# VHH binders against A disintegrin and metalloproteinase with thrombospondin motifs 9 (ADAMTS9): the designs that were tried, part 23

Target 1, 201 residues: A disintegrin and metalloproteinase with thrombospondin motifs 9 (ADAMTS9), of Homo sapiens (Human) (q9p2n4r1735to1935)
Amino acid sequence: LPQNCKEVKRLKGASEDGEYFLMIRGKLLKIFCAGMHSDHPKEYVTLVHGDSENFSEVYGHRLHNPTECPYNGSRRDDCQCRKDYTAAGFSSFQKIRIDLTSMQIITTDLQFARTSEGHPVPFATAGDCYSAAKCPQGRFSINLYGTGLSLTESARWISQGNYAVSDIKKSPDGTRVVGKCGGYCGKCTPSSGTGLEVRVL
Short names: E, the ipSAE of ESMFold2; O, the ipSAE of OpenDDE; V2, 0.75 times the mean of E and O plus 0.25 times the DockQ between their complexes.

## First folded at step 16 (VHH; framework vhh_6fv0_2)

Design t4 (from s6 with L100M; at its last look DockQ between E and O 0.84; V2 from the best seeds 0.00; counts 0 for: pae E 4.0 > 2)
Fold by ESMFold2, look of step 16:
Structure t4 (fold): chain B 201 residues (1-201), chain A 121 residues (1-121)
Amino acid sequence: as target 1 above (201 residues)
Amino acid sequence: QVQLQESGGGLVQPGGSLRLSCAASGFTFSRYYMYWVRQAPEKGLEWVSNIDSGGSSTYYKDSVKGRFTVSRDNAKNTLYLQMNSLKPEDAAQYYCAKDMEYYSGEPWDYRGQGTQVTVSS
């Protein structure tokens, strides 16, 4: 049985982008093959819960007074804020790219992302420039339920920037991760040392 | 090369008024938000007010709203703070500060030497 999208072309004679069943680490998984008319098609996982539960945000509001964390850290539309953080953006994801050799999510592949505000934001990434008082407002969400994949326990985020702070919550089964990240200005991304590794369920 | 020089502080009785000025040089003043912050003895810096680059939008700490007015004159590269109905709790060293969109240090690192405001009978 095919183990990657290139083998689907070779073994099945298929030439169209679409969903195919591949044998991955001993299990049959549904994988979207893109670029099937080329020599190097790419493998994507279609997210069952879609872009409502799979998104990345760099929050665009900045407090006029960055030394406080108002509302006990809750987000308010009526904050005393400037909406002028130039790096701000919001991307949501219908599919994510996977490298089947390393079992890593390729967070910077945005082919099946929609950026509805500002700049594109890689998968599993969040940040802001809201406050110097440990008050992160940027959010990301990962929901892999129903894909046949979960994140391994090795996945780790790093924070970068001035006053950078992150709060990352992982579900016990590795299918859900939510993060709140920010600084003055600050951002969290998956560590280059661990990457964003998945396993087959 | 950013230079900010505050002036206009002094001794005033409760209920009195002062007008602070901040002369700016070494940057394109009209492109930046500007801030007033203050520091009482043994306290940290406290946000008082800020104003957008064109002078059309102003923002205030709740305790000074209605008593203080921030303004700017972009032709003169000058920031102002009109302080009316002064209270003893307003006594502090007042600084003007230049906005920095991507801070690499402490909030309000680009500030002047300050001017002292003292409120007493």
Scores: ipSAE 0.451, ipTM 0.801, lowest interface PAE 2.8, mean pLDDT 91
Fold by OpenDDE, look of step 18:
Structure t4 (fold): chain B 201 residues (1-201), chain A 121 residues (1-121)
Amino acid sequence: as target 1 above (201 residues)
Amino acid sequence: QVQLQESGGGLVQPGGSLRLSCAASGFTFSRYYMYWVRQAPEKGLEWVSNIDSGGSSTYYKDSVKGRFTVSRDNAKNTLYLQMNSLKPEDAAQYYCAKDMEYYSGEPWDYRGQGTQVTVSS
């Protein structure tokens, strides 16, 4: 059984992009092979829940008073704020790229991402410039349920920026992660030291 | 370099009025939001008011709404704060501050030396 998309080409003579079953870490997983006409096809994981639960957001509003966290931290469009954070954006993901060698998600691959607002935001990334008072508004959501993959315990996020804060929650099985990140200005990204490593369930 | 110089502070009785001015230089004044912030004794800096670059939109701390008015004259590179119906709790060192660039440190790092407002009977 093929272990990567390149082997799919070799073993099956396949040249079309599509879903293939690959033997990954001893289990069959459905992997989307992209670029099958090329010598360097890439592996992607189709997210069952798609855009609704797989997205990354850099929130665009920032408070006139950056020293407060109004409304108990809840987001409001009618806040005493301005919408001028130029780094703001919203990206949703239907597929995510996976490096099958390292078993890491390549968060910066946006081939199957849709940016509906502002600038593209990498997978598993969030941020804002909302407040310096520990009031994160940027959001990211990961749902790997149904893919046969889960995030490992080594998957960590780092906070970057001024007054950067993050509130990240991971499900016990590692298939679901939601996070709020922000600062003045701040963001959270997967740690480069560990990467966004996944395991086969 | 950014320079901001506040003036107009003083001693007033409760219910009195003051008009603060801030002379700005060293940056394109008309391109930035400007802020008034204040610091009372043993308290941190607190936001009072800010105004957009063109002066068309103004924003205020709830406790000063209806009493304070922020304005600007971009031709003169000057920011103003008209303070009416002053209360003892308004007593503070008042600072003019330039809008910050992102990731540039503490809020209102670019501010003047301030002007003292004292409210006492």
Scores: ipSAE 0.861, ipTM 0.955, lowest interface PAE 0.5, mean pLDDT 95
ESMFold2 (binder alone), look of step 16: mean pLDDT 82; pTM 0.838
OpenDDE, look of step 16: ipSAE 0.856; ipTM 0.952
ESMFold2, look of step 18: ipSAE 0.315; ipTM 0.725
ESMFold2 (binder alone), look of step 18: mean pLDDT 81; pTM 0.816

Design t5 (from r2 with E101T S104T; at its last look DockQ between E and O 0.15; V2 from the best seeds 0.00; counts 0 for: pae E 14.8 > 2, placed apart)
Fold by OpenDDE, look of step 16:
Structure t5 (fold): chain B 201 residues (1-201), chain A 121 residues (1-121)
Amino acid sequence: as target 1 above (201 residues)
Amino acid sequence: QVQLQESGGGLVQPGGSLRLSCAASGFTFSSYYMYWVRQAPEKGLEWVSNIDSGGSSTYYKDSVKGRFTVSRDNAKNTLYLQMNSLKPEDAAQYYCAKDLTYWTGEPWDYRGQGTQVTVSS
């Protein structure tokens, strides 16, 4: 059985992009092979829950007073605040790229991402310039349920930027992660040291 | 290159007044919120006041409300801070800072060398 999309080409003579079953770490997984016409096809994982639960956001509103955290940190889009943060954006994901050698999600691959607002935001990333008072508003969501994959325990996020804070929650099985990240300005992103490593369930 | 140059600091008695100025260059001054921040000895930088790009909205730290007034002259690329009824706790190095809009950097990265305000009898 093929272990990657290149092997699919070699073994099956396939040249079309699509879903293929690959043997990954001893289990059959459904992998989307992109660029099958080329010598370097890429592997993607189709997210069952798609855009609704797989998204990354850089929140665009900023408090006038950077030292405030109104409403006990709850988001209010009707806030009396600045709405001119040009780096803001919202991206949702139907597929995510995976490196099957390292078993890491390549978060910066946006081939199958949809940016509905502002600038593209990498997978598993969030941020804002909302406040310097530990009041994160940017959100990201990961749902790997149904893919046969889960995040490893070593998967972690780092906070970057000014007064950056993060509140990240991972499900016990590692298939679900939600994060709230922000600062003035701040973001959270998967650690480059650990990467966004996944395991086969 | 962003340049900010503060001036107007000095020694004043409690209850006295100072007017700080900040000359800005190297960016479109009228397009940015501007900030005043200060750093007292053995303390970190703290936000004092900010003003929107057009100068129509101003915001203040609670402890300086009613005493400090921020303003700007976009034609002159200059930011001002009128400080009245100065208190000893207002003594600090005062900095003019440009609006922060990037992911990386230190707080108030774009700021001048500062001007020293000393309040003493």
Scores: ipSAE 0.560, ipTM 0.827, lowest interface PAE 1.0, mean pLDDT 93
Fold by ESMFold2, look of step 16:
Structure t5 (fold): chain B 201 residues (1-201), chain A 121 residues (1-121)
Amino acid sequence: as target 1 above (201 residues)
Amino acid sequence: QVQLQESGGGLVQPGGSLRLSCAASGFTFSSYYMYWVRQAPEKGLEWVSNIDSGGSSTYYKDSVKGRFTVSRDNAKNTLYLQMNSLKPEDAAQYYCAKDLTYWTGEPWDYRGQGTQVTVSS
């Protein structure tokens, strides 16, 4: 059985993008192969829970008084704030790219992301420019359940920026991560930058 | 292509003043928060100050508050930093930057080459 999309192309004569079963670390895994008409096909994992559970946000509102954290940090449409953070964006993901040699998610590959507002935001990333008072509003969500993959314990986040703060929660089995991240201005991103380590379940 | 050109740095005694300028082109300057950041020898980039798109709200790192004043002239696409009561700790390469979106660990493509501020006693 093939172990990457190039082998699918070479061994089976396949020339169409689509879902294929690959043998990865001794297990069968369903992998979407993209770019099969070229010499450089890429491997993606289709997210079973789709874009409703897999998204990244840089929140666009900024408080008029950034020394506050109103509403105990709850998000409200009636805040004393402006929607003027030009770096803001919201991206949701149907598929994520995986490097099968390193077993890392390539968070900056946005080929199967849909950006519904503002700028594209890499997978597993969130931020804002809302408050200097530990009041993060940007959110990301990861749900790998049903993909055959989970994040390893080496999957860590780093907070960056002025007054940066993050609250990141990982499920024990590594299939779910949610984060709240922000600052004035601040963000959280995976510590390895563009990649998150995964294992085959 | 975005262009940012800093000027106004130099050598000054402790307690002295400098005024930095940043000439911007290649983007709609009035649509972005603008930032001053600095880098001391063997240190990472450090946020100093920023100003909103309209120039009505200004923000400062605590150690420079009351000494530095950020301003902008949207008609001239220019950002300014008035630095008073300079201390040896303020010596650094100063950069202006277009709106901070992410920290990636790489040099920002949307900053200038910087201007050196040296404070010696």
Scores: ipSAE 0.000, ipTM 0.130, lowest interface PAE 14.8, mean pLDDT 84
ESMFold2 (binder alone), look of step 16: mean pLDDT 82; pTM 0.826

Design t6 (from r2 with S104A; at its last look DockQ between E and O 0.79; V2 from the best seeds 0.00; counts 0 for: pae E 3.6 > 2)
Fold by OpenDDE, look of step 16:
Structure t6 (fold): chain B 201 residues (1-201), chain A 121 residues (1-121)
Amino acid sequence: as target 1 above (201 residues)
Amino acid sequence: QVQLQESGGGLVQPGGSLRLSCAASGFTFSSYYMYWVRQAPEKGLEWVSNIDSGGSSTYYKDSVKGRFTVSRDNAKNTLYLQMNSLKPEDAAQYYCAKDLEYWAGEPWDYRGQGTQVTVSS
């Protein structure tokens, strides 16, 4: 059984992009092979829950008074805020790229991402310039349920920027992660050291 | 380099008025939000007011709404704060501050030396 999309080409004579079953770490997983006409096809994981629960956001509103955290930190888009944060954006994901050698999600690959607002935001990333008072508004959501994959315990996020804070919650099985990140201005991204490592369930 | 110079502070009685000015240089004044902040003794900096780059939108701390008016003259690179009906609790060192660049510095890092406002009978 093929272990990557290149092997799919070799063993099956396949040249079309599509879903294939690969043997990954001893289990069959459905992997989307992109670029099958090339010598370097890429592996993607189709997210069962798609855009609704797989998204990354850099929130665009910011408080006039950056020293406060109104509404107990709850987002209110009708706030009397500045709405000119140029780094703001919202991206949702149907597929995410996976490096099957390292078993890491390549968060910066946006081939199958949809940016509905502003600038594209990498997977598992969030940020804002909302406040310097530990009041993160940027959000990201990861749902790997149904993919056969889960995030490992080693998956870590780093906070970057001024007054950067993050609140990240992971499900016990590692298939669901939600995060709030932000600062003045700040963001959270997967650690480059540990990456966004996944395991086969 | 960014330079901001506040003036117009002084001693007034409760109910009195002052008009603060801030002369700006070293940056494109008309491109930035500008802020008024103040610091009372033994207190931290607090937001008072800000105004958008064009001067069309103004925002105020609740306690100064209706009493303070922020404005700007971009042709003169000057920010103003008209303070009416001053109260003892308004006494502070007042600073004008340039909008902070993204991913840089503390809020209101770019501010002047300030001008002292004292309100006493």
Scores: ipSAE 0.823, ipTM 0.943, lowest interface PAE 0.6, mean pLDDT 95
Fold by ESMFold2, look of step 16:
Structure t6 (fold): chain B 201 residues (1-201), chain A 121 residues (1-121)
Amino acid sequence: as target 1 above (201 residues)
Amino acid sequence: QVQLQESGGGLVQPGGSLRLSCAASGFTFSSYYMYWVRQAPEKGLEWVSNIDSGGSSTYYKDSVKGRFTVSRDNAKNTLYLQMNSLKPEDAAQYYCAKDLEYWAGEPWDYRGQGTQVTVSS
């Protein structure tokens, strides 16, 4: 059985984008092959729980008084805020790209993402410019359940920026991660050293 | 480069009034939000008020609403704070501050030397 989308073309004569079964680390997985009309097809995992549970956000509101964390850290539409953070955005994901050689999610591939507000935001990333009082409002969510993949223990996030803070929770089985990230201004992203590594479940 | 100079402070009795001014230079004043912040001895900086770049939107901490009025004159590159019905709790060093151009600095890094407001109880 083929081990990547290029082998699907070579071994099976396939020419259309679509879902194919690939042998990945000894297991059969459904992989969406894109760019099959080209010499460089790409591998994507279709997210079973879809857009509602797989998203990335840079929150757009900034407190007029950045030295406080009002509402016990809760988000309020009627906050004393400016809606002027130019880096703000919200992206949700139907599929994510995977590098099958390294078993890394390619967080910056937005081919199957929808950006419903502002700028595109890479997978597994969140941030804001809301407060200097460690009051993160940006959110990301990962749900890999049903894909046959989970994140490895090597996956780590790094906080970057002024007053940057993150609160990241991972499920024991590595299929679910949620994060709250922000600063003045700050974000969290997967560490460049570890990347966002997955394993076949 | 950025220069901010506050003036207009002084000693007043409770219920009195003062008008603070802030002369700005070294940046395009009309492009930025401007802030008034204050600091009592042994305390951190406290937000008092801010105003948008055009002067049409003003914002205040709750304890000064109705007593303080922020304004700006973009032709004179000057920020103002009219302070009425002053209370002992308002006594502080008052600073004007420029909004950050690049959002990686400390809150209110670009501020002047301040002007002292003293209210006798």
Scores: ipSAE 0.336, ipTM 0.747, lowest interface PAE 3.6, mean pLDDT 90
ESMFold2 (binder alone), look of step 16: mean pLDDT 82; pTM 0.829

## First folded at step 18 (VHH; framework vhh_6fv0_2)

Design u1 (from r2 with L100M; at its last look DockQ between E and O 0.84; V2 from the best seeds 0.00; counts 0 for: pae E 4.0 > 2)
Fold by ESMFold2, look of step 18:
Structure u1 (fold): chain B 201 residues (1-201), chain A 121 residues (1-121)
Amino acid sequence: as target 1 above (201 residues)
Amino acid sequence: QVQLQESGGGLVQPGGSLRLSCAASGFTFSSYYMYWVRQAPEKGLEWVSNIDSGGSSTYYKDSVKGRFTVSRDNAKNTLYLQMNSLKPEDAAQYYCAKDMEYWSGEPWDYRGQGTQVTVSS
């Protein structure tokens, strides 16, 4: 059975992008193969819960008074704030790229993402420039349920920037992760040392 | 290099008024939000007011709203704070500060040396 998209192309004579069953770590998984007309097809996982539950945000509002955390950290439309953080963006994901050699999600591949506001934001990333009082507003969401994959326990996030904070919550089975991240200015990303590793369920 | 020079502080009785000025140079003043912040003895910096780059939008700490008015003159590169109905609680060193597109340090790192406001009976 094929173990990557290149083998699908070679063994089945397939020339079209689409969903194929691959043998990954001893189990069959449905993988979207992109670039099948080229010598370098890429492997993607289609997210069953889609872009409504898989997104990354750099929040665009900045408090006029960055030394406070109003509303106990709740986001409000009527905040005393300005929507002028130039790094702001919102990306949602229908599919994510996976490196089958390392079993890691390639968070910077946005081929099957939609950036509806501002700059593209990598998968599993969030940030803001809202407050110096540990009041994160940027959010990301990961939902791998139904894909046959879960995040391993080695997946770690780091916070970067001045006054950077993160609040990362992982489900016990590794299929759901939500994060709140920010600073003045700050962001959270998967650690480069561990990456965003997945396992087959 | 950013230069900010505050002036106009002094001693007033409760209920009195002062007008602070801040002369700015070394940057394109009209491109930035500008801030007034203050510091009482043994306290941290406290946000008082800010104003957008064009001067059309002004913002205030609740305790000074209605008593203080921030303004700017972009032709003169000058920021102002009109302080009316001053209270003992307003006594502090007042600083003007330049906004940053991103912060590489503490809030309001780019500020002047300040001007003292003292309110006593």
Scores: ipSAE 0.309, ipTM 0.730, lowest interface PAE 4.0, mean pLDDT 90
Fold by OpenDDE, look of step 18:
Structure u1 (fold): chain B 201 residues (1-201), chain A 121 residues (1-121)
Amino acid sequence: as target 1 above (201 residues)
Amino acid sequence: QVQLQESGGGLVQPGGSLRLSCAASGFTFSSYYMYWVRQAPEKGLEWVSNIDSGGSSTYYKDSVKGRFTVSRDNAKNTLYLQMNSLKPEDAAQYYCAKDMEYWSGEPWDYRGQGTQVTVSS
């Protein structure tokens, strides 16, 4: 059984992009093979819940008073704020790239991402410049349910930037992660030390 | 180098008025939001007001709305704060501050030496 898309080409003579069953860490997983006409096809995981629960956002509003966290931290479009954070953006994901060798999600691959607002935002990443008062507004959501994969316990996020804060919640089974991240200005990203490592369920 | 110099502070009775000025240099004044912040004794810096680069939009702390007016003259590189109906709780060192760049230090790091406003009967 093929273990990667390149082997799919070799063993099955396949040349079309599409879903294939690969043997990954002893289990059959459905993997989307992209670039099958090339010598270097890439592996992607189709997210069952798609855009609705797999997105990354850099929030674009900044408080006029950066020393407060109004509305108990709740987001409001009518806030006493300016809407000019140029780094802002919203990306949703239908597929995510996976490195089957390292078993890490390549968060910067946006081939099957849709940016509906502003600048593209990597997977599992969020940020803002909303406030310096621990009031994160950027959001990210990961839902791997149904893919056969889950994030490992080693998956960690780091907060970067000025007054950077993050509130990240991971489900016990590692298939669901939601995070709020921000600062003045700040973001959260998967730790480069551990990467966004996944395991086969 | 960014330079800001506040003036116009003083002693007034409750209900009195003051007009603060801030002379700016060392940056393109007309390109930045400008801020008024204040610091009362034993308190931290607090936001009072800010104004967009062109002066078309102004924003105020709730407690000063209707009493304070921020304005700017970009031709003179000057920021103003008209303070009417002053209250004892308005007493503070008032600073003008330049809008912060992203990922830079503390809010309102670029501010002047301030001007003292005292409100007392």
Scores: ipSAE 0.862, ipTM 0.956, lowest interface PAE 0.5, mean pLDDT 95
ESMFold2 (binder alone), look of step 18: mean pLDDT 82; pTM 0.825

Design u2 (from t4 with R31D Y103W; at its last look DockQ between E and O 0.72; V2 from the best seeds 0.00; counts 0 for: pae E 3.0 > 2)
Fold by ESMFold2, look of step 18:
Structure u2 (fold): chain B 201 residues (1-201), chain A 121 residues (1-121)
Amino acid sequence: as target 1 above (201 residues)
Amino acid sequence: QVQLQESGGGLVQPGGSLRLSCAASGFTFSDYYMYWVRQAPEKGLEWVSNIDSGGSSTYYKDSVKGRFTVSRDNAKNTLYLQMNSLKPEDAAQYYCAKDMEYWSGEPWDYRGQGTQVTVSS
């Protein structure tokens, strides 16, 4: 069986974008092949739980008083806030790109993302410019359940920026991760040293 | 160099009024949000009010809403705080502050020397 989308094209004579079964690390995995008319097709994983559970956000509100964490850290759109953070955005994902050689998610590929507000935000990334009091409002969510993949334990996030803070929660089985990230201004992103590695279940 | 000079503080009885002024120079005043913050003895800086760059939107700490009014005159590079119905809890050193650049690390780093408001009988 083919081990990447280029082999699907060569071995099966397929030229259409679509879902194909690939043999990855000795196991079958359903992969969406995009760009099959070209010499460089790309591999994507279709997210079973879709946009509602797979998204990334840079939150656009900034507190007028950045030294507080009001509402016990809960988000309120009626906060005493400025809406002037120009890096703000929200992206949700139907599919994510995977590098089958390294088994890493390519978080910056947004081909199957929808950006419903502001700027595109990479997968597994969140941030804000809300507060200097460690009160993160930016959120990301990952749900790989049903895809045949899980994140490995090597996946780690880093916080960047002034007063940067992150609260990352991973499920024991590696299929779900949620994050709250922010600062004045701050963000979280997968560590470049570990990347966002997955395994076939 | 950013220069901010507060004035108009003084001693006032509970229920009284004061009007604070802040003269600004060394930056384009009309480009920035401006803030009033205060510091009571042995306390940290506390946000009181702010106003957008054009003066059209004003914001207040809940405990001063309806009693304090922030305004600005961009032609004169001056920020104001009208303080009515003053309470003992309002006694503090009051500072005006330029909009905080988030890479500098500290909220309200760009502030003046302050003007003292004392509320007592």
Scores: ipSAE 0.403, ipTM 0.774, lowest interface PAE 3.0, mean pLDDT 91
Fold by OpenDDE, look of step 18:
Structure u2 (fold): chain B 201 residues (1-201), chain A 121 residues (1-121)
Amino acid sequence: as target 1 above (201 residues)
Amino acid sequence: QVQLQESGGGLVQPGGSLRLSCAASGFTFSDYYMYWVRQAPEKGLEWVSNIDSGGSSTYYKDSVKGRFTVSRDNAKNTLYLQMNSLKPEDAAQYYCAKDMEYWSGEPWDYRGQGTQVTVSS
C-alpha cells in the first residue's frame, strides 16, 4: 500500500488529484493528494467539519483604552474601539497540509483555505491588538475529528508580542483545540520547536 | 525623536476649568491618534481621552464625558484638552501621548513630561 501520494502515482499509476487511502504509521488513512500531475504531489487531510470548526482569526478591533477588558472580555462590535488593525483576518480551512515524514501539519499552507476577511491567517493561529489587559479576542479552532488524526501531547502554542495572552483548550483525545489569543499586540502560534505534530489514532 | 510637551495645568477649585495643551514634534502629528492620559498619586496611568488623526472622532473615559473635550490643531501640531466642571478626583498629572505602533512597548510610552492638575477648595 502506498505511504504517500508519490507512491500512489508509482503503484497505481494515478495522476488525478483526489482522495486516496494511504498506509500511515500502520493504519489506512484517507489523504487528499494534490498536484498528482507533478513530480511532487502534496498530502492534505480533509477536515470533516470544514470551515465551521477549522478557522483562524486575527481580530481587528482595538480598544481606545488598552488597559481595560470591557464586557468581561466578550467581543462586541459596538465596543469603544477602533477597527484599524491591519493584520486582521479570518481564514477557514477545508483541508490542511500534512508532512507525512514528520507527521506535522504545515500551518502556513493555505491552498485549501478560504480567507473571508482581511489577511490570510495560518492554521492554528490567532491574535489581536485589542488590549494590554489580558483580554484576548483572536480565535482559532481545530477539529480533526473523523480524520483519523489527533494532535500529540507535544503540540504546544507559544504566545508572541506585547502583553500576549493565550487561552487554549485541547480535548482529551487531541482531536479538538480551541484558542483565544491576543495582546497589544499579540498572537499565538504552534511552537516551532515541536511543530504541530499529529498522530494516527 | 518624538517630543511632546504638555502645558496648562494648575490649581483650580472644584467646578473650575482648565485647558491643557500639548505641543508635538518629531513625527507627522496629523497621521496619528493622540491621547490624553493621567496619573493620580499612587495610581497607574489611566486613559482619559483620545482623538483620531483628523480630529473628527473623539472618545472619552465615562467619568469625564460631558466635561472634557479633546481637540487638535494639526496645522500647529497641538493637542488640546478642555476640562470643565473639574472634580477632586480629576487631580492628576496629565500627559499627552502619541499612538503607539504595533508591537511597540507599553501603551502611551511616547508621552511628555506632563502637566499637574490640582483640584482643591
Scores: ipSAE 0.760, ipTM 0.926, lowest interface PAE 0.6, mean pLDDT 94
ESMFold2 (binder alone), look of step 18: mean pLDDT 82; pTM 0.827

